# VHH binders against q75qn6r703to848: the designs that were tried, part 4

Target 1, 146 residues: q75qn6r703to848
Amino acid sequence: KPSMIQENLFIGGGLAARSIYTLQHLGITHVLCLCANEIGQSDTQYPDLFEYQNFSITDDEDSNIESIFQEALDFIKHGEETGGKILVHCFEGRSRSATVVLAYLMLQKKLTLLEAWSKLRKVHRRAQPNDGFARILINLDKKCHG
Key: E = the ipSAE of ESMFold2; O = the ipSAE of ESMFold2 at other seeds; V2 = 0.75 times the mean of E and O plus 0.25 times the DockQ between their complexes.

## First folded at step 1 (VHH)

Design f03 (framework vhh_6fv0_2; at its last look DockQ between E and O 0.01; V2 from the best seeds 0.00; counts 0 for: pae E 11.0 > 2, placed apart)
Fold by ESMFold2, look of step 2:
Structure f03 (fold): chain B 146 residues (1-146), chain A 123 residues (1-123)
Amino acid sequence: as target 1 above (146 residues)
Amino acid sequence: QVQLQESGGGLVQPGGSLRLSCAASGFTFSDYAMYWVRQAPEKGLEWVSTISGSGGRTYYKDSVKGRFTVSRDNAKNTLYLQMNSLKPEDAAQYYCAKSYWGTYKLTPEGQLRGQGTQVTVSS
């Protein structure tokens, strides 16, 4: 089951993304997938029901996840502005999706990393960016807040 | 138990050099990226450098790039930081860690770093 981070933003894994009736019940309209190369998109995506943004980011310490932050945040912002609700997911809902959510909270909502982490962990205890992604987030925190 | 012990700190003149060491035990050292972080008085923890588990990739804070070199000896379970051209702003307690989250106290498991070694730079 997706975890609600705030009114319009949810986080989950591949199982959450495949739970179509649950997503419709929650009012999800937008799905941001970070693991497109790891899931069978023909069997797991429903473009008639949801607007999708797909990325293929591996959960490796040296993956350049920060390269997609702006496009991902634009997608989330678009969903918010249309009155929609956004699911951010990766395969396990642990690392990639948590990283993008934390970046969103820091860049768009102006939270420090500590504040964003606390907010995410309250609703999604599985959240655990890999160590490379953590370094990216720590550097981002410094750029934004000193 | 996981153990991390930093050593090699001390008092150094500006422009001098120090080599920090971190002895690791209680885990499979080569499986983990390792981190150097530091804390100056009245400042927060600051990331300094990262090295991948194999040692093949290294990352540095911009202000130390070219002056500091991180390395590891996986056969000896030891992490190193060679610090050259030291400046007063490098003075801090230096810590090694096996996770970013341990150095910033963001993890639910608590802190996972050594007790640190002091680097003092003064004229």
Scores: ipSAE 0.006, ipTM 0.229, lowest interface PAE 11.0, mean pLDDT 83
Fold by ESMFold2-Fast, scan of step 1:
Structure f03 (fold): chain B 146 residues (1-146), chain A 123 residues (1-123)
Amino acid sequence: as target 1 above (146 residues)
Amino acid sequence: QVQLQESGGGLVQPGGSLRLSCAASGFTFSDYAMYWVRQAPEKGLEWVSTISGSGGRTYYKDSVKGRFTVSRDNAKNTLYLQMNSLKPEDAAQYYCAKSYWGTYKLTPEGQLRGQGTQVTVSS
């Protein structure tokens, strides 16, 4: 089951993303996938149900996840402005998806890393960016808030 | 290579109806969500509606919900916008767009639009 971060923004893993009826019940219309290569997700997997944005990011400390932040956030905003609800997911629902959600809250909603982390942890206890991603977020926080 | 051509605009009185068309070529039409956007005189572009590649999902700006219906014919590579109960606030140049709001965004240039068709609502 995906976790609700905001009225229009959810986070989950591969099992949550494949629970089609749960996604529809929650009103999710936009699916942002960060593990497309691992699960064989296509851009037109369920085109009648969802609009997709697919990325293939490995969950390791050396992955350049920051390279997709702008595109991921643009997709989330598109979903918001089109009246949709967005699921951000990866394979485990733990590191990659958590990192993108935190970046969204910091860059788009102008929260500090601590505020974004507190918001996410209250609804999604599984959230644990890997150490490399954590450093990326800390550096992002310093650029945004000194 | 990618081409979009809108038609169907015109002058209509408040409460009237118009049906806009957008003829698409140069890409696999059914693989992309399509959008209707508009620009009123002296104002910026507004997103109006989105339709998924298959046509199964549609999205609308709050102010046009229940009055406008977007549809598509993938066999003819054509997108439509049926506009009913037109209001003065709907007067604008209407454009169809491929990837305008980024559903299947591949590049920054994915926000391609046609030349547009003008809708005027006046008595």
Scores: ipSAE 0.090, ipTM 0.286, lowest interface PAE 3.2, mean pLDDT 83
Fold by ESMFold2 at other seeds, look of step 2:
Structure f03 (fold): chain B 146 residues (1-146), chain A 123 residues (1-123)
Amino acid sequence: as target 1 above (146 residues)
Amino acid sequence: QVQLQESGGGLVQPGGSLRLSCAASGFTFSDYAMYWVRQAPEKGLEWVSTISGSGGRTYYKDSVKGRFTVSRDNAKNTLYLQMNSLKPEDAAQYYCAKSYWGTYKLTPEGQLRGQGTQVTVSS
């Protein structure tokens, strides 16, 4: 149910993040949660099975999701460096998680926003950053590629 | 606001030991993996070690494995780095951080890494 973006990177929603046996079968080792304020962590997270990075980012146009990009990217890079696999998820798997994945592809993999978007939508049709997040990504693209 | 404060640095001879501490406040410490990073003058930031939020998993840069031990005390909101068998190559400003490469950032939520503590290895 999680969508595979690349060998070690997956995207999904809260249902995917709760599907523990599926995550174990996929070899997920690291879970980046963007919706900690919307879930009960003690009932939905298993820190002995997975390494977690939790953020409380609302899916609102005025949320400053860019403030967590560096920490989120660092977590993904660490997971890759250890040979692990990372799930990036929010509640619906549409806006917050897509935004962070696109930022990762742009900043770490050096893709343009258009390239990153094309790559993501091939495997995860639900991806749809809200308008505020889209503006953040467009601004980032301009900074990276002029 | 997120606050991170390192301590425990100093001057040691090669082969010596130091124990670094990082006091954390302004966030739920146990929810976050924590990182030690370092920077020598005129060099980029270098990742040293990571510990999971629970403390159950630790990771090390290859050059420090077996010499450094990261730990945390979640009841005291404190991160530690025990550094043994120190080499001249380990001399650097050491930072605790909430991010993998320890980018020093001031944000509306506060610091992403502390101000650092200096480790000097010479005789």
Scores: ipSAE 0.006, ipTM 0.292, lowest interface PAE 10.9, mean pLDDT 84
ESMFold2 (binder alone), look of step 2: mean pLDDT 82; pTM 0.840

Design f04 (framework vhh_6fv0_2)
Fold by ESMFold2-Fast, scan of step 1:
Structure f04 (fold): chain B 146 residues (1-146), chain A 124 residues (1-124)
Amino acid sequence: as target 1 above (146 residues)
Amino acid sequence: QVQLQESGGGLVQPGGSLRLSCAASGFTFSTYAMYWVRQAPEKGLEWVSTISSSGGYTYYKDSVKGRFTVSRDNAKNTLYLQMNSLKPEDAAQYYCATDIKYTVYSGSRYFDYRGQGTQVTVSS
């Protein structure tokens, strides 16, 4: 099951993204995938039901996840502006999706990293950005708030 | 404009080897997974291999596993496919691909930004 961050934003793993009827029941209309490389050969997309944006970011400390932040956040904003609900997911629902959700809360909702982290962990205990992603978020916090 | 340029194809005998290259431009190569796909005569595109953005994860079609090795050089914006123990069934036009898209997709979107391809022929 996906975790609700706010009324229009959910986070989950690959299994959550495959649960089509659960997504429809929750009113999800947009799916942001961060692990296309890990699911590409076997997963089916349902373009009649959902709008998709796919990225292939590895869950390692050297991945350039920050370079996709703007595009990922624009997709979330587009989904919100169309009155939809967005699922952000990666393979495990742990690091990559958590990192993008935290960036969204900081850049779009103007929360500090501590506030964003508190909000996310309260509803999604699995959230654990890897050490490299954590450093990116800390640097982002400094740029936004000094 | 996303551009992908494949090279390294040719004629090889069964059991031989070839190394394919793909030069990428027009996007931030280091942030996208890359794919090798192929199309044999009278068949659709089939996925061959995936490499993650960092190169830390690789995946292969079952029939090529142990024979093919994908790698990348992010400093040079170049993707590689080392093909060993080539079989007649491997003969195809080979393409590199990426999945840069921001709207509704079909399952084939992984192949939307492929180059012109490089031909691999395996015969005696």
Scores: ipSAE 0.000, ipTM 0.142, lowest interface PAE 15.8, mean pLDDT 80

Design f05 (framework vhh_6fv0_2)
Fold by ESMFold2-Fast, scan of step 1:
Structure f05 (fold): chain B 146 residues (1-146), chain A 122 residues (1-122)
Amino acid sequence: as target 1 above (146 residues)
Amino acid sequence: QVQLQESGGGLVQPGGSLRLSCAASGFTFSKYDMYWVRQAPEKGLEWVSTISTSGGSTYYKDSVKGRFTVSRDNAKNTLYLQMNSLKPEDAAQYYCAKPGHEYTDYLGSPHRGQGTQVTVSS
């Protein structure tokens, strides 16, 4: 089951992304996949039901996840502006999806990293960015409020 | 194993100064960035300052820039926060924090001490 971060924003893993009936019941209309190369199924799986944005980001400390932040956040904003609901997911729902959600809360909702982390942690206990991604988020936090 | 012990808090008047110390043990202090965070009685936890492993890079919350100075003594395993020109808005419980993992403070299970209370009132 995907975790609800906000009325229009959900987080989950690959299992949640495959639960099509659950996604429809929750009113999800947009699926942001961060593990497309690993699962291979989300890229055109149900195009009549969902809009998809797919990235292939490895869950490694050296992975450049920051490079896709702008496009990922633009997709979330597009989903919001069209009155939709967005699922952000990766393979396990722990690191990649958590990192993008935290970046969204910091950059679009103007939360500090601590506020964003507190918000995410309350609804999604699996959230744990890897050390490299955590470093990126901490540096982003420093830039946003010196 | 990881222990952090803050001290130096107290009651000061607006415009006063305090120097906070944090004694660290149970880990290799010199290999970790360290943080000062604070929590006012009715507010959330708030980041105040970061210092790099060598002390060569420091970062501050905008509202404390020019008034607070973070420093460290790796030989003594001690972190410091010099607070000048204190304002009523600075009143809070102050904590030093070690990342739960090598680069995470907020995202893991961070280690922080019991804190030291700073009260600013006329």
Scores: ipSAE 0.000, ipTM 0.119, lowest interface PAE 16.3, mean pLDDT 81

Design f06 (framework vhh_6fv0_2)
Fold by ESMFold2-Fast, scan of step 1:
Structure f06 (fold): chain B 146 residues (1-146), chain A 123 residues (1-123)
Amino acid sequence: as target 1 above (146 residues)
Amino acid sequence: QVQLQESGGGLVQPGGSLRLSCAASGFTFSSYYMYWVRQAPEKGLEWVSTITSGGGSTYYKDSVKGRFTVSRDNAKNTLYLQMNSLKPEDAAQYYCAAYKPLTYGEWSKYDVRGQGTQVTVSS
């Protein structure tokens, strides 16, 4: 099942993303996928039901996940501004989706990394950015909050 | 260098079963997510199933869930698809594909290298 971070923002894995009935019941309208190639997202989309933004980011320490932050956050903002609800997901719901959610909370909601991490971990215990992504978030925190 | 060779297709009646195999070489098979994709006549390439590198998680197209089972043997560099309760709509050329992360300018998400194996469901 997806975890609710705030009223209009959810996080999950591939199984959550494929639970179409559950997504509709929760009122989700926008799906941000970070593992498109791994789950064949482009071949199993339901465009009549959801708007999609798809990325294929590997869960590796040297993956350039920060390069997609702006586009991913713009998609979340678009969903919010249109009165929708957004699911952010990757394959396991552990590293990539957690990293993007943390970046959103820090850049858009102006939380520190510790505040964002505490908020996410409370509702989604499996959240665990890999070490490379953790370094990216720490550097982001220093730039935003000194 | 990456080579994928599918086998196990054939003609089967509705409700029948087939077991597809994919022999992989030229890469570290155990480090890659693997996919089964299919293409019916006059249709595009359609995703069927995903299996993670270690085999710990599997994903399926909704229409095949409960009927198809993907598995892998990393010691033999082989991917499998067990197909039960086959329907006429399952008739297609089946391909295995390696995980291909998107790079700048990439539009194809699957690394399909083999000729595939034909599955025909007819009475």
Scores: ipSAE 0.000, ipTM 0.141, lowest interface PAE 16.1, mean pLDDT 82

Design f07 (framework vhh_6fv0_2)
Fold by ESMFold2-Fast, scan of step 1:
Structure f07 (fold): chain B 146 residues (1-146), chain A 122 residues (1-122)
Amino acid sequence: as target 1 above (146 residues)
Amino acid sequence: QVQLQESGGGLVQPGGSLRLSCAASGFTFRNYAMYWVRQAPEKGLEWVSTISGSGDKTYYKDSVKGRFTVSRDNAKNTLYLQMNSLKPEDAAQYYCATLYEGSYFHTYSPSRGQGTQVTVSS
């Protein structure tokens, strides 16, 4: 089951993304996938039910996850502006999806990394960006909040 | 209900080869993508490969491309991973997995699935 970060934003893993009934019941309308190649996302989409944005980012310290932040945040903002609800997911719901959610809370909601991390961990205990992604978020925090 | 059983691991020297198998039951195998994932000590769980339900599409972690080949036999409900040119960094416990509605990855947790151990050493 996806974890609710705020009324219109959810986080989860690959199984959550495949649970169509649960997504519809929660009112989710937009699905942001960060592990498209890993789960064969193109073969398991339901475009009549959801809008999708797909990325294929590996969960490695050297992966350039920062390169997709702008497009990912624009998709979340689009979903919010249309009165929808967004699921951000990766394979485990642990590193990649947590990183994008934290970036969203920092850049769009103007939270510090500490505030964003506290908010996310309170509802999603498995959140654990890898060390490379954590470094990216710390550097982002310094640029936005000193 | 979903049951996955890995086999075929062992000890090989660098440059050697192994073929892993995963016997699946409890779901309509041909309708689901299958995954190989691995867990090395202190490295976390790592995705290795994906194969579509039909077998027509395959995806690989960059570090294993050209060395590993995933395949499946839908008539036998079996998933395979052919591993060639094995490197020390490939040493790990290997698990097969699927994203099945109404269940979870039984083979992800050592308490549920045991996986198959691959050791690469001289």
Scores: ipSAE 0.011, ipTM 0.439, lowest interface PAE 8.4, mean pLDDT 84

Design f08 (framework vhh_6fv0_2; at its last look DockQ between E and O 0.41; V2 from the best seeds 0.00; counts 0 for: pae E 7.8 > 2)
Fold by ESMFold2 at other seeds, look of step 4:
Structure f08 (fold): chain B 146 residues (1-146), chain A 124 residues (1-124)
Amino acid sequence: as target 1 above (146 residues)
Amino acid sequence: QVQLQESGGGLVQPGGSLRLSCAASGFTFSHYWMYWVRQAPEKGLEWVSTISSGGSSTYYKDSVKGRFTVSRDNAKNTLYLQMNSLKPEDAAQYYCAKTGYKIETYPHGTYVYRGQGTQVTVSS
């Protein structure tokens, strides 16, 4: 169920995050959750199996998802530095997780938004940031790459 | 309030062994993954080993795999690193670390909480 974006990075929804044996089979060590208030934390997280970073970001046009980009990217980098693999997920695996993955590809891997979008959509056709998140990504692309 | 105190470093000959300890306080030790990192002079921090919060999973940098063993005793709030078959390239200041997930930028990332470190010196 999780889609592999690159060797160390996966994207999915709440169902993927609950599929613990699948995550272990994939070698996931780190889970970045963008929907902590939506998934019922005590029922769906296993801190001895995975290192977690949790955010509660709503999938609304006005949500300031950009405010968590630095912490989210730092978490992904931490997982990479320790030889781990990271799942980035939200509830549906469509908007919030896609937005953070695109930001990671743009800021850490230095891709343009178009390049990041193409890379993500190739493996995860469900990706569709909401219009507010799309505007944030477009503005980020302009600031980073002209 | 997080406090980490490393000990057990020293001078050893190549091929020798050391066991490092890390006493932890000021947080719920059993809830956190713990890390060993090291720093040689004029180099950045280098990840060495990781252990999950309950101790069920361990991970190692390739160059130390098979020679180093990380463990923890959650009842004693203590993290350990058994280092065998030590090589000159293992000489460094060793730190135990806890992340607060305020990880610095990835080209120069560091762990947020670590102790004073303990020196491991390997001499011919």
Scores: ipSAE 0.166, ipTM 0.558, lowest interface PAE 5.0, mean pLDDT 85
Fold by ESMFold2-Fast, scan of step 1:
Structure f08 (fold): chain B 146 residues (1-146), chain A 124 residues (1-124)
Amino acid sequence: as target 1 above (146 residues)
Amino acid sequence: QVQLQESGGGLVQPGGSLRLSCAASGFTFSHYWMYWVRQAPEKGLEWVSTISSGGSSTYYKDSVKGRFTVSRDNAKNTLYLQMNSLKPEDAAQYYCAKTGYKIETYPHGTYVYRGQGTQVTVSS
């Protein structure tokens, strides 16, 4: 089951994204997938009901997740501005989705990394960016806040 | 998964030399700073040396400076520690280490990834 970070933003794993009932019950309108290479079945998406943005990012320290930040954050912002609700997900709901959510909280909501981390961990205990992604977020924090 | 495997330890007399090696896998070795740490019986883990990702910057514990030299071969994913003029106080289990970037430990780093270690004994 997806975790609510704020009224319009949810985080979860692949199972949460596959349930039409769960998505409709929560009022989700936009689904941001970070594991398209791992969830490639045609029956896992419902484009007539939801708007999708798909990325294929591996959960490895060497994956360049930073390269998709701007496009991912623009998608979240678009969903919010249209009065929708966004689910950010990857396969496990642990590393890739957590990284994008933290980047969103830092860049769009102007939180420090520690503030964003505290907010996310309170509602989503399994959040744990891999070491490479954590390094990217730490460098982002230093760039934005010293 | 990060894996580190040390080798090259052994028994030497005071004033002797040893070269330790560490084979790294499970991450892009050339992108990360690497560390040598050691632990003697009944003592805590102590930092010995640091080398930057490209090998251009090296740092040493004061007591080993001038005697130990850290180096790396990024093509072979291998870290080295050349130990000269060994003293009895250098006897310890030596570990190759990599820090983990855990948000819970930010802004601090810890030696979260270590190998099994290689034993260095200095005795006459």
Scores: ipSAE 0.117, ipTM 0.571, lowest interface PAE 4.1, mean pLDDT 86
Fold by ESMFold2, look of step 4:
Structure f08 (fold): chain B 146 residues (1-146), chain A 124 residues (1-124)
Amino acid sequence: as target 1 above (146 residues)
Amino acid sequence: QVQLQESGGGLVQPGGSLRLSCAASGFTFSHYWMYWVRQAPEKGLEWVSTISSGGSSTYYKDSVKGRFTVSRDNAKNTLYLQMNSLKPEDAAQYYCAKTGYKIETYPHGTYVYRGQGTQVTVSS
């Protein structure tokens, strides 16, 4: 169920994050969770199997998701540098996780928003940042690429 | 305050062995994945090895696989790196490192904490 964006980076929802056998088979070592307050961590997370980074970001237009971009990108980079693979997920795999993945592609891989969007939509058609997150990404694109 | 103290470095000849230790305090050691990283003169930090919080999973940089063994003793709050068949290219300052994996660890970020390091020198 997780969608592979690139060799070491995957996106999904809460169901993908709970599919432990699948994650282990894919070689996932790191899980970035954007919906910590929406899940029962003790029942759904396995810290000895995966390293987790947890955030509680609501899927609302006024949520300041940009505030966690640097820490999220550092976590993804850490997973890549230690030979691991990363799952980025939120509850439904549509808005928060897509927004963070797009920011990663723009900031770390130097893609324009259009290039990042095309890359993500090819493998994860569910991707749909909410309007507030979309505005954040558009502003980020201007800052990085004019 | 998170504190990490590395020890066990020294001078060895090629093919020799060393066992590094890292004493941890100021956090719940058993809740965190731990890492060994190293830095050679005029080089950046390089990842060496990773161990899961319970010790059941270990990972290694390709160039040390089969020669280095990471382990931990959660009752003693101590991380170890057994280094065998040492090569000149392994000479470096070695650090243990802690990262965050929970929302409450925001100030601790990735590679936020490491000790002062312990020097490993490989020469005749």
Scores: ipSAE 0.053, ipTM 0.454, lowest interface PAE 6.5, mean pLDDT 85
ESMFold2, look of step 2: ipSAE 0.006; ipTM 0.179
ESMFold2 (binder alone), look of step 2: mean pLDDT 85; pTM 0.865
ESMFold2 at other seeds, look of step 2: ipSAE 0.056; ipTM 0.514
ESMFold2 (binder alone), look of step 4: mean pLDDT 85; pTM 0.868
ESMFold2, look of step 6: ipSAE 0.025; ipTM 0.424
ESMFold2 (binder alone), look of step 6: mean pLDDT 84; pTM 0.858
ESMFold2 at other seeds, look of step 6: ipSAE 0.041; ipTM 0.446

Design f09 (framework vhh_6fv0_2)
Fold by ESMFold2-Fast, scan of step 1:
Structure f09 (fold): chain B 146 residues (1-146), chain A 123 residues (1-123)
Amino acid sequence: as target 1 above (146 residues)
Amino acid sequence: QVQLQESGGGLVQPGGSLRLSCAASGFTFSEYAMYWVRQAPEKGLEWVSTINSGGGSTYYKDSVKGRFTVSRDNAKNTLYLQMNSLKPEDAAQYYCARKYLDSTYYGSAFDIRGQGTQVTVSS
């Protein structure tokens, strides 16, 4: 089951992303995938049901997840503007998807990292950006909020 | 039925180039991330490169970075590996693959269907 961050934004892992009936019942219309390089047959898409944006980001401290922030956040905003609901997912729903959601809350909702982290952890306890991604988010927080 | 057919291998001298191709059929190629893997004599299967479903993101084994380029043509259901500055250590049987997920666990395995294409690097 995806975790609801706000009425139009959900987070999950690969199991959530392939639970097509559940996604339709939740009203999800847009799927942002951060692990396209890992999910093989489970990444089979249903373009008549959902709009997709796919990225291949490894869950690695050296991975440049910051490079996809602009495109990922633009996709989330696109989903919001069309009155849709967005699922942000990676393989385990732990690091990559959490990092993109935190960046979204900081850059588009203007929350501090501490506020964004508190909001996410209340609904999605498995959220844990790896140390490299945490450094990226801390640097983003300093740039946006002091 | 899912089919993957590799081609383009051959014998080259060190420093030479080859372009490998993988023709896919039996599934919606454009929806899958694709992989190049290789197996040298008496060695295990080794990951070489990954390309996402749209072709915009690529990943490489450290020893091939800057020398190999993976690409795909979704209109032709074809995956490519451009190999430049080939070294004797690159000699192997090359396979294209997709990953699949275990329905009970998110363990992944390479789905190898073809016979591969042999790359030999010697003078």
Scores: ipSAE 0.000, ipTM 0.173, lowest interface PAE 12.1, mean pLDDT 82

Design f10 (framework vhh_6fv0_2)
Fold by ESMFold2-Fast, scan of step 1:
Structure f10 (fold): chain B 146 residues (1-146), chain A 122 residues (1-122)
Amino acid sequence: as target 1 above (146 residues)
Amino acid sequence: QVQLQESGGGLVQPGGSLRLSCAASGFTFSSYTMYWVRQAPEKGLEWVSTISYGGGSTYYKDSVKGRFTVSRDNAKNTLYLQMNSLKPEDAAQYYCAKDQPTYWKSGYLTYRGQGTQVTVSS
C-alpha cells in the first residue's frame, strides 16, 4: 500500500506501483518512477491507465539525484494542476522517492527540511535518504532558508 | 575516449557458474556507479545489477538475487559479475555500462561495451 503524504501525493515502492486496483481505488492518475532501469517483471507500468514520468537514478551516495529535481517537481505540479493524484516511487520506497518528496515539500510547499522530514516520517516510517542525498537536502535547506 | 570491454562469457550447463569481467578505460572509473545489463534474443535491455562507485552498495534484479554477485576493483578499473546456479533464462548478451539515461523513454544506456555472450544449455 502507498503512504499518503497529503491528499494528492503518495509515496511507495515498486510493489505499491504494480497494483492497478490499489492505484485506481486511491484515485492516483500520475506515477513518478525513479528506478526505471531497475524495473523488471516486478514493476510493470500501465500507460493506458496512468501518466508516467520515468527516471533512472541509483540509490547510492554519489548519485546525482539533484539533477532531476526540477523535472520531477514539474511533473508533480502538473498532476496537481490537472486535479489528479501522484505516486512517487522507487524500488524500495526508502531513499530516492523520499528524497524527491522532501525536495518537493521544501521547494514547492516552502517547508524547512525539519518540517518536511517530520511530515514525511509521520506517514512513512521507512523513509531514509542515503547520506549523500541527506547532504543534498541539507544544502537545499540552507539555500532556501539561509 | 570511454571504452568498456566485457569478457568471461561462454556456454555452461544449468547449475553452472561463470565470472564476467569488464575492463574500463578513458574515464575515472572509481568515480562512477557501474551496471550490468543483459539482452536475450528478441528482447529489450534488462537491468541485472548495480554497484556504487566505492563498492559499498550493490543491487540486483529479483530473479538473480542470491545467485549473482557484482564487485569491482577500482585499482584495476575492472567490474565483475560472478554468476552461480545459472538457469536457461539467464542466457543473454551481457553488457557493462557506465551511466544510466535519465529518461526511460530515451531507451538506452549512455556508455556500454560490445558485450559477452552467455549461453545455458538445457
Scores: ipSAE 0.000, ipTM 0.117, lowest interface PAE 17.7, mean pLDDT 81

